# Ledger of designs, part 314: VHH binders against o26223

Target 1, 191 residues: o26223
Amino acid sequence: MKLLWTSQHIKVTVHIDGKVSKMDVLEAIKTRRSIRKYQDREVPEELIDKILDAAMCGPSAVDERPWHFIVVRNREMLEKIPEVHPYGAMVKDAPVAIIVCCDSSLEKIPGFWVQDCSIASQNILLAAHSLGLGAVWTGVYPLEDRVEGIRRLFSIPEHVIPFSVIPLGYPAENPGTRDLFDPDRIHLEKW
Short names: E, the ipSAE of ESMFold2; O, the ipSAE of OpenDDE; V2, 0.75 times the mean of E and O plus 0.25 times the DockQ between their complexes.

## First folded at step 21 (VHH; framework vhh_7nfr_2)

Design YD24 (at its last look DockQ between E and O 0.62; V2 from the best seeds 0.00; counts 0 for: pae O 5.5 > 2)
Fold by OpenDDE, look of step 21:
Structure YD24 (fold): chain B 191 residues (1-191), chain A 124 residues (1-124)
Amino acid sequence: as target 1 above (191 residues)
Amino acid sequence: QVQLQESGGGLVQPGGSLRLSCAASGFTFSEKWMSWVRQAPGEGREWVSGISWSGTWTDYADSVKGRFTIARDNVKNTLYLLMDSLKSDDTAVYYCAKHIYSAFPETQDEFDIWGQGTQVTVSS
């Protein structure tokens, strides 16, 4: 089965009817948690579109924007991901996952793609949280066994590097918030 | 020390059956894909079968499909190969191999740990 890379132009029809609690940026950042349990509830396409829009708004080195996104909703594929990702057990329970990839052919400066894809991945997490969804960043790169597993599973070309798998869904857990501020990690002017 | 140890080989008649075992130690067996690879006399190594961590994914070479069954026991850290309807062409040394990647192998370079092998001889 040739997984058609459907570049679906996400027409973000913002159906506002879901109380998208307008979370301010700081609140989103401070209250975001990794969510690994999901409700048996589908995520609307509109929300995914918004999340992907956010993912593409991050900066990249010399504006190279090397990122690609695979949106996975197929249950069989979701169930297979844990077999190639040892810490991806929750993916099988998610209604959708986003795989963040780097197209190396788009890279202008070597090595910065990791930062670019990280920014994209974090934006996905923040956007998801702001929209009332739970998500978790499951790292793929730089672990070769995971990279190759995901690559083969999704028939990803050799020049494209899977970076992260991010399952998303309505949260079925509430881990609470953490205060992670550490003044000892702040240095003024010099170390 | 990481180790794989095969057992269960022997002499059987055509149409017979054997069960190979591979005992794994020195690594987290349940987190690794595993394969059986065989080498016949005068021939190169041939991938036979592979299995994912949990056993959800299995695959076979065309030459053994429908006759061989790969399985694993992650509690016992053991890989199995059930061989039915054995043929003379199945005569080979059978090796257990640990995957580097969580995928079915495309090349022999995708294994980093090998057992010593067990001889399977199919002869009338």
Scores: ipSAE 0.019, ipTM 0.402, lowest interface PAE 5.5, mean pLDDT 89
Fold by ESMFold2, look of step 21:
Structure YD24 (fold): chain B 191 residues (1-191), chain A 124 residues (1-124)
Amino acid sequence: as target 1 above (191 residues)
Amino acid sequence: QVQLQESGGGLVQPGGSLRLSCAASGFTFSEKWMSWVRQAPGEGREWVSGISWSGTWTDYADSVKGRFTIARDNVKNTLYLLMDSLKSDDTAVYYCAKHIYSAFPETQDEFDIWGQGTQVTVSS
C-alpha cells in the first residue's frame, strides 16, 4: 500500500518505498556516535563507494566541490597516522580510513572550503552509520603540525589541504544514544 | 614562558660518550616532535636527530647513525641525546629544537623554539 506525506499536522499513514533504507534520516542523525573500536573485519569496497558518493552529495559554496578523498587500507600507513596525530590511536586498529582533503585550486569563493569539507566529513559519518559501520572524525585542519604531517605522510601536494582523517569499520562497541537537545540554545527572531 | 634548556655538554676524549638533556617548559611537550641540531665552529646548522611525539619514530643524520641515540621522557618533559664513539668532528654547540610540523624536517626553517645550546668538545 502506497500513501503520501501531508504538510498538515494530521494523523496519516505514510508511503513507504520499496528501496528506501530502513534507517530514517532523523534517526541516523540522532543515533550516530563516534566509534573508536572496530571488529577485525574488512569493509567491502562497495560500502566505501557508497560512503564517498554520499560525501560528494553535500552542498558547497557556489557548487565549488573542493573535496578530494584518500582511501587508506595499507596497514603500515594506518599504523603511522597516530605518530602524526596524537589523538588518532584508533586509526591503527581500523580496517580503513578516509582522508578528506581540499584542493585549493577548486575554490571559487576563498575560505568556504572548510565548511564544504566539514559537510562532506559529516556525510561520511552518517552514511557509514546507515550502512552498519562505525566511524569517528579525527581533526587535522586547522592544526598546522597535523596538516603538514599528514601531507608528507601521504605525498599530498602543496595546494591540497588535508582536513580530517576518518577511520571506520564494523563497530566493536555500542555507546548508546544521547539526548543533547537544549532549548536555551534556540532564539526566536533575535538573540 | 616557553623554554628549552640543554645540559650535559663538556670536554671528552675521542671514543668517549656523553648524554645531553633538554628540559622543556611552557608547551605540551608530549604532543610535539623534537630534534637535536648542531653547529660546528664556522659552519651552518646541521640536523642531527629527530623523534616523534611518542618516541616511536626516530631518525638520524648519516654522520651520527649508529653512534647517537635520541630518546624522550614525556613524564619529565625531557629530550635526550646519547652520544657514543665521539669523534673530533662531533665538536659543536648542540641545540634542542621543537618542530613546527609532525614530520622529520626537510629544511632548517621548520623549528619554532630553540634552546641556547650546550657545547660538546671532542679533543685529545
Scores: ipSAE 0.318, ipTM 0.715, lowest interface PAE 4.0, mean pLDDT 90
ESMFold2 (binder alone), look of step 21: mean pLDDT 83; pTM 0.846

Design YD25 (at its last look DockQ between E and O 0.78; V2 from the best seeds 0.00; counts 0 for: pae E 5.6 > 2)
Fold by ESMFold2, look of step 21:
Structure YD25 (fold): chain B 191 residues (1-191), chain A 124 residues (1-124)
Amino acid sequence: as target 1 above (191 residues)
Amino acid sequence: QVQLQESGGGLVQPGGSLRLSCAASGFTFSEKWMSWVRQAPGEGREWVSGISWTGGWTDYADSVKGRFTIARDNVKNTLYLLMDSLKSDDTAVYYCAKHIYSAFPETQDEFDIWGQGTQVTVSS
């Protein structure tokens, strides 16, 4: 049995079908779906650690790494997110959510933090999927209403910008895969 | 045309009750946080109470906690304030106000639509 790396917590060994499993990256990208229904099952802290490690592996503009993450497990807080986010209703049913934020004091190139935090957010979705979890990206930035609502709910400082809220858990639905390839979107050499 | 119209004010004795209503039109009421704000004679505006778009989260100024209840009806597009145990210090014009943000306000500049107000007078 292969022991998983841990940072500051107890060792966690994960079994899938009697073996430590991994998912091919192209498979993860093609099969990841937005999951909005979750089992009544806790997500171990070690899986969250792996997901956040993956989030921080993303490239950033001039290596500015402007991201911060808030891990939310408290039921009362999860239940309040839909009050400030009209498309965040599923968050109250998730065992955990990750809020992706930008610390603007870490910006080195103005405005590229949006790309940076988008990359981190997508890495969260892919890592969660590879670990047998389901997740969905609910947008916060650039909608002023949601940004300020989330900031005040979680006491986020003025210089920190909440970008996305990502509820996750073991999926209680299976939407299947989609074939979205559209060759008309591909342009060779020019438009 | 965007409108907020308050009603239900009047003259009451100390210890009495009133129910204020605010009819909303011209915007998606069920997607907005709302507040009641009051202004006593010669005073600035004072936030009284606020309510989230679902009604699931409410808050009150310390001066009215336990005596006032905010509510909303998203089918009728109406905001309410039930005022019990009224005191002379509650005498004011009461305004219905739409939040800019999905949050309880920190300043008066966080409302973009105001009603005309309804007078509440509590005679001591």
Scores: ipSAE 0.195, ipTM 0.620, lowest interface PAE 5.6, mean pLDDT 90
Fold by OpenDDE, look of step 21:
Structure YD25 (fold): chain B 191 residues (1-191), chain A 124 residues (1-124)
Amino acid sequence: as target 1 above (191 residues)
Amino acid sequence: QVQLQESGGGLVQPGGSLRLSCAASGFTFSEKWMSWVRQAPGEGREWVSGISWTGGWTDYADSVKGRFTIARDNVKNTLYLLMDSLKSDDTAVYYCAKHIYSAFPETQDEFDIWGQGTQVTVSS
């Protein structure tokens, strides 16, 4: 089934604390948290489309864009992911997960695909948050046990490397915000 | 030091039961898939049973299906194999093995840590 991705510009009103707010980029970055509890509520396809659109807008080395995305909604498959990912327990409770992968055949410069897929993954998290969803980055690469587990579970070809599993859903928790600014990590001109 | 140590083997009559244990140390046991593999005299190694890190997945070789039960205690870092209705053909050295991957093992090369094994002899 070819998922017909209709890029409809849906003005996503994010209800934070019951208020419709337009979240700016800095706000999205600063207020984003890992969300591991989800409501029993389906995520509209339109939101997934927007998230994936955002995922593909990041830069990549030499514009190689090596990323592929598996969108998982099947409950049985979602329930199987925790068996191959020891820190993926929340995936079984999510209505949807995105698996970010690298097609090595698309790589132009060796090694930069990790950065590319990281950027894509982070954009997924930010986009999800800006749309009123909660998400968490569960790392797959570079741990071989997880890589192979996910690969076999989803029949991912050998030249494609699963990088991350990102469950998404409407948040059922509010962990609050953190101030992570550390001036001691800033060096001027030299170390 | 990473180590697996099997115990619980012995001599039993056909139809008897045994419980094998495997004590794990030196790695995060609760995050790894585990298997039992056996080797009969003059035979190659045969995969017997496997279990996921949570125990949500278990599988068995056809030869032991319905008779053996794999289990684990992640608090005790221990893997178990309950063997019921033992047959003479079950006579072998039984090894505990750590998976490299969180997946069904396709080859023996997918195990990176092995125990020393425990002898199981089924004889009348």
Scores: ipSAE 0.516, ipTM 0.798, lowest interface PAE 0.8, mean pLDDT 91
ESMFold2 (binder alone), look of step 21: mean pLDDT 82; pTM 0.836

Design YD26 (at its last look DockQ between E and O 0.74; V2 from the best seeds 0.00; counts 0 for: pae E 5.2 > 2)
Fold by OpenDDE, look of step 21:
Structure YD26 (fold): chain B 191 residues (1-191), chain A 124 residues (1-124)
Amino acid sequence: as target 1 above (191 residues)
Amino acid sequence: QVQLQESGGGLVQPGGSLRLSCAASGFTFSEKWMSWVRQAPGEGREWVSGISWRGGWTDYADSVKGRFTIARDNVKNTLYLLMDSLKSDDTAVYYCAKHIYSAFPETQDEFDIWGQGTQVTVSS
């Protein structure tokens, strides 16, 4: 059954009445895009709280939940991030960024924190999208130059590892949706 | 091969000016912080100036502040040091150095690539 994905122009009917229509989880996953342009509009704290709540709902290895989050709204700090992150230019234009970190002291099994923080980061992206925001995952770990740059910029302790920087804002671009399904990447029972 | 090559050094009188260049190759220059470090005869290496990827951050040692200007051309993969109002104390071998981290270098160990250096001599 060839699922004819008719490119239905999902008219994001921005309902004026601020009620962000609850996006289905599959819809959120399928329609999420990296957003690197933002409106000159503040993101309400309530939305950030919801996003952070979602970030903390992901599974972690043996439930270690090693993640910490730095919420950055200070314009000066946002403007400094591109100086320590070569692909973080959009951060300076965002009203807010979330830095996902790992507290190594919370690790129960070494190495799984990367998965944990990845899950948290992805949940941030999905939650943001579902709430009508745009976001992008800018990788920090495992690149040492970025890790140390962010660490020093935000005075992050040595036992805490910055993992990702995620700028968020109301989107000022619409890159459209992509069909990324590839049946060739699916193997049944054996490679 | 990763390489830094300094040029532009020479003999100059006190009060004179020089322009140093550092040609980078073998790595993505535009993604690395860069610094100038100098070593005077009989002395240790001294950090002189640093610059971020895009030049949004620049900093200088107190000894050269107001006299030296660091710049970069990411299209040409070249780092520059404009030296004005040179003093005898500025006599040194000047090295171009690549940062390991996107941060102000706290130690010399935070540089992983060095040039061969260029001699600057300030004498009357």
Scores: ipSAE 0.554, ipTM 0.803, lowest interface PAE 0.8, mean pLDDT 91
Fold by ESMFold2, look of step 21:
Structure YD26 (fold): chain B 191 residues (1-191), chain A 124 residues (1-124)
Amino acid sequence: as target 1 above (191 residues)
Amino acid sequence: QVQLQESGGGLVQPGGSLRLSCAASGFTFSEKWMSWVRQAPGEGREWVSGISWRGGWTDYADSVKGRFTIARDNVKNTLYLLMDSLKSDDTAVYYCAKHIYSAFPETQDEFDIWGQGTQVTVSS
């Protein structure tokens, strides 16, 4: 383990022989893109398990953890999602989709489940990307027609709210990286 | 303005056929589920058939299954009902209706836009 010093401030350089992490978290965040085209290739069950483990690592309001996940691999069901979701056309082409839901009976603070499920959804996108998969968040909540459409399609009970549908698979496109930093969105000390 | 306008009704003998049309304007027809609903004299409204926004999923009331076909043309913003093997108990005013939800209806209050209706009369 070697440390590198500079004359004006302290920097740490770490050299680990033979092993390097596959993807740094900042790299994953910066390079993740919405992927809507997928290879005709199965996604192994163990990768889905890792993705859902990551989803459940997210913080939640008062640790309420209101999320439930439906894993959809059935071809006929994947092909019906575009019938209830106008902008979900790519779901029929995905080998698998994850539906992020809120169980309202687990809510401890009303309304914060939206933030909780958003965090879980973003973790799914990042974990998929880190494993070499592509994904996209297709919105369900708060659009009433989509919420009810997905609920009825998957027999989701009345107290459970479908939040998002996330198709994923090995990517068949590469849209590249974007530079989206906008300093005008940053306000120091006050608006 | 927002409008649904039915046409194609008329008088037909038992065993005959009709094609109903419904022209839609004032909303994004291609993103909405649609249905046909009928009302016989002195009766409540009866759901007849429904179709998903892109037409890939259809369903029918048991009373018309196998005889009626629902279809849509999202370029022309038009909903259709092809009625074959008509029977006297198909006599009704036929309405097209826009769904509130992207699902087949479970109750009569799941439609927010209705047409004026077109009369279908099946008699010998």
Scores: ipSAE 0.225, ipTM 0.658, lowest interface PAE 5.2, mean pLDDT 90
ESMFold2 (binder alone), look of step 21: mean pLDDT 83; pTM 0.847

Design YD27 (at its last look DockQ between E and O 0.01; V2 from the best seeds 0.00; counts 0 for: pae E 14.2 > 2, placed apart)
Fold by ESMFold2, look of step 21:
Structure YD27 (fold): chain B 191 residues (1-191), chain A 124 residues (1-124)
Amino acid sequence: as target 1 above (191 residues)
Amino acid sequence: QVQLQESGGGLVQPGGSLRLSCAASGFTFSEKWMSWVRQAPGEGREWVSGISWHGGWTDYADSVKGRFTIARDNVKNTLYLLMDSLKSDDTAVYYCAKHIYSAFPETQDEFDIWGQGTQVTVSS
């Protein structure tokens, strides 16, 4: 057998002075998958700092930046999340989770905090992926039972709204890339 | 003084195990994707495995999946390949290589620094 490159990936790269330094942004967006199985391996604080830095780089309505983040590493707390979040079973197996919250006292335009926190949440997923981590967005808002369950569990004040719980860790699965492009979803000029 | 130096090769019986090491110097190892590539005598080079700069993304050629494990230690600037369940078809010179791009490779011209190689021989 003389065939080389049997496990190659289709990719795009960006050249700067003939040198590639980091994962291309389009590559990151296209190859990010929800990861629900994690290695028994700690995630360094340095990586969490980089992920949260990226989360706060997102645009927000009128620059309101309503987001707050709770970093959860405590094993007992991670194991309790599935008790109040039925679809969060994988969180108990993650070395760390990030809870994305809205501080409603920072809201400048009613209701746009959902878009703002969604942008921050997606940036967390992409940054984690670019750093060699896997993550998944588990929904909290707008499901009232989940919102109140997470609020009680983490002592989140009334004016703060838990939006999402994002477990992350070094991946223990590789689900591969999906081709999700659907031209029927594209409308030119009109519906 | 940019160098990659492999070690840990040798003669092993079928079904045996080896651990290869690759010591890196002269560049910021912790920022670079790395791979193992092998070449049997008289054959072309075959990509074996690759690993992202922080170690979170790994991939393997189909011929070695489930038997080989790639790892890195960014404190010691060292790349590893743990080879289990070795077969005669694994006999080759094994090279570590530094990626030009931060991605899994498609061709052999995506590496700019190569080690000198270490011989692995699987024979009964």
Scores: ipSAE 0.000, ipTM 0.181, lowest interface PAE 14.2, mean pLDDT 86
Fold by OpenDDE, look of step 21:
Structure YD27 (fold): chain B 191 residues (1-191), chain A 124 residues (1-124)
Amino acid sequence: as target 1 above (191 residues)
Amino acid sequence: QVQLQESGGGLVQPGGSLRLSCAASGFTFSEKWMSWVRQAPGEGREWVSGISWHGGWTDYADSVKGRFTIARDNVKNTLYLLMDSLKSDDTAVYYCAKHIYSAFPETQDEFDIWGQGTQVTVSS
């Protein structure tokens, strides 16, 4: 019996009345997609705060919490990001972007900051999705051209490393859900 | 193999025009900022013009502003320099250079790939 997974169009009914439907964590994870098209609609600061709160709730190596966040709403700056990020074209169309950075001075163990910032970035994506927003992770680190491009554009200090740029907005696309489960990637007890 | 190859140089009279081309290979050209740099006899290298990966940003040295135009074709992996109203002082070897960073260069060390150059001579 081939369970025809009917692509239930999860109508994210953004109820006008500000009540963000609570999405459970598994649903958020499974239904999250990269969103690169956004409505011409501002994202409330309250939602950004919630997203940033979530971003800071992830674990970090020895609890070093090396992350910093630049919230970008300035239209001119958003429009400049695509010039220094070749895959950041959608950023100019977003009402807001979050740049996740690492402060190297906060590192306790070298190298784990990549994991820490990755966790923070993923939490941003999940939180955004759970709040009815669309987002996409545009990688900056470890590509030197993008790192330095973003650094100079935002006057980021040398000891701070831009890691990712995440545009956010109300989604203007629905790419659907994917089943990415692959049992061939699961090994029991040994490879 | 990563390569930049300039062409289009030559002898031209003052007031004349030239079009330089730079063919790129061995890297993703469309993702990189590019510049033209020139070196006159007995002088150091001088940055001439730069262009962002998609051509949305361009900049020029003061010495060539209003006369030179940088352009690129990412489908053809080619960088161009249109040179109008050429002067004797424009005589130099012109190099195509790939940026390390997605920014206009601050130093000469910000290029990691260079062409062999093409000679431009402006003489009456």
Scores: ipSAE 0.662, ipTM 0.856, lowest interface PAE 0.7, mean pLDDT 92
ESMFold2 (binder alone), look of step 21: mean pLDDT 84; pTM 0.850

Design YD28 (at its last look DockQ between E and O 0.01; V2 from the best seeds 0.00; counts 0 for: pae O 6.8 > 2, placed apart)
Fold by OpenDDE, look of step 21:
Structure YD28 (fold): chain B 191 residues (1-191), chain A 124 residues (1-124)
Amino acid sequence: as target 1 above (191 residues)
Amino acid sequence: QVQLQESGGGLVQPGGSLRLSCAASGFTFSEKWMSWVRQAPGEGREWVSGISWQGGWTDYADSVKGRFTIARDNVKNTLYLLMDSLKSDDTAVYYCAKHIYSAFPETQDEFDIWGQGTQVTVSS
């Protein structure tokens, strides 16, 4: 007996055959959305490795590459993150989260580490999306309470700055795509 | 023994409210998606609502959207269904069901454990 389902079938294109159709870079960028709901499905380590590889491929100021990554799968730890991150409620529902950090000792030019870690974080989001996962960037820096909360929770050294928490999982929502192109934000030659 | 036990059903007037509970035992409740399914007299089973491990995902049948709220307490191993603005058409036996998979259920075969159900009757 088929259950009468009236809900909009989130066509989760579960690529059954493990062949994650590789999105081209423009498709990934254009179609990426923040995903805050996740399936009860584990993310293979292989995919995390690919995502982290992508995270480390971004440019950095003077090639300083100040980033470190904490991969969190422990359920207890994931559940504690929302206690120190008010907008991190979805983290407790994710099978895995990546915490992007900056090692200040690796910084060569002051202040550019924010850009570097941002690039790494965005690459994580794009890579995750291209692999059929959903993710969301939850900002930690520059809010002191979040920085210190995450620092204490994960015993992060003083010279290392937690920058973002990115939960990942197979998406349990489909927010749709947005057209965010605004020609009014484009200036030719001068403002 | 793996078990689900529903409670909180009863007779209520149209526009009234009920709170259903489902007590889970015999499995790690916090690691499973849960749903409510109902069956009206003479009708097939209808999916009502579902919730993910920690409640990050919730969804509802169109017929109950805006009126029903699914919740869970993983410390108490209990699933809840808050039913507001009840209608006569909500009259059914309500079942708590455990998901086999962490996904939106497409068929009844995606549930491996069922409660005995609790009767909800909405009548003037």
Scores: ipSAE 0.016, ipTM 0.342, lowest interface PAE 6.8, mean pLDDT 89
Fold by ESMFold2, look of step 21:
Structure YD28 (fold): chain B 191 residues (1-191), chain A 124 residues (1-124)
Amino acid sequence: as target 1 above (191 residues)
Amino acid sequence: QVQLQESGGGLVQPGGSLRLSCAASGFTFSEKWMSWVRQAPGEGREWVSGISWQGGWTDYADSVKGRFTIARDNVKNTLYLLMDSLKSDDTAVYYCAKHIYSAFPETQDEFDIWGQGTQVTVSS
């Protein structure tokens, strides 16, 4: 067995029985950062498939699974997203974006779709990170101007609600890690 | 208090040009889509042109495409309509309007703030 030792701020590649280990889930959660700069490098369809598979593994209210996903690679469409989303400037530079949507006809308990799509969106971020990609969640819902802008841009039906736009690609920046644990946010037994 | 104030209208000969301006105040102009809408005498309102908040996406009614240019200056909070090759059919009151949605409009009910209008008259 040969071990490669690096500092705690650098991804550690550990060879165990000749096999490269995948990222630990707690490490992925703690080290994921919003990435807004991407390499000029395509993201293979296989990786997008893995990311969306992970997105659909999330729990949902009464197992309603209200989510749908639009995968956007078309350059003209990616360049139009910043025109309907004031904080979506980085999308024009991404090789691909995923739009997370709710099909309201799939709701079994009204209103919980927001939590459901939030879970799917976070799973996209974590799965992308575990595969060596960077991503950022750009909010659409509940801002009506953005919701309608994205809906019309992508011909999304009236009963389908665009929730988030997630550009992703191989990262061209490294913001580093953060230590955000705050014990004052933890309450035992009562507030 | 939000305000849209148009200017630059007037009387012009066929084939002439005009530049309309719309000064905006009381809202974050740089985060809103804007349009020009016109109303000819005795007719309903007709959407003329629209522009996204940063100006990267514009569109025009077929009746004015190729002759009119919409533009905006987010530093000066001003919307413009450059009108070239004017025809008698362009005679109308021109209104500046703020979009409710970040999209080109499908109905006139998609604007929540309107200016008072500026008259453009194209005469033989």
Scores: ipSAE 0.255, ipTM 0.670, lowest interface PAE 4.6, mean pLDDT 90
ESMFold2 (binder alone), look of step 21: mean pLDDT 82; pTM 0.836

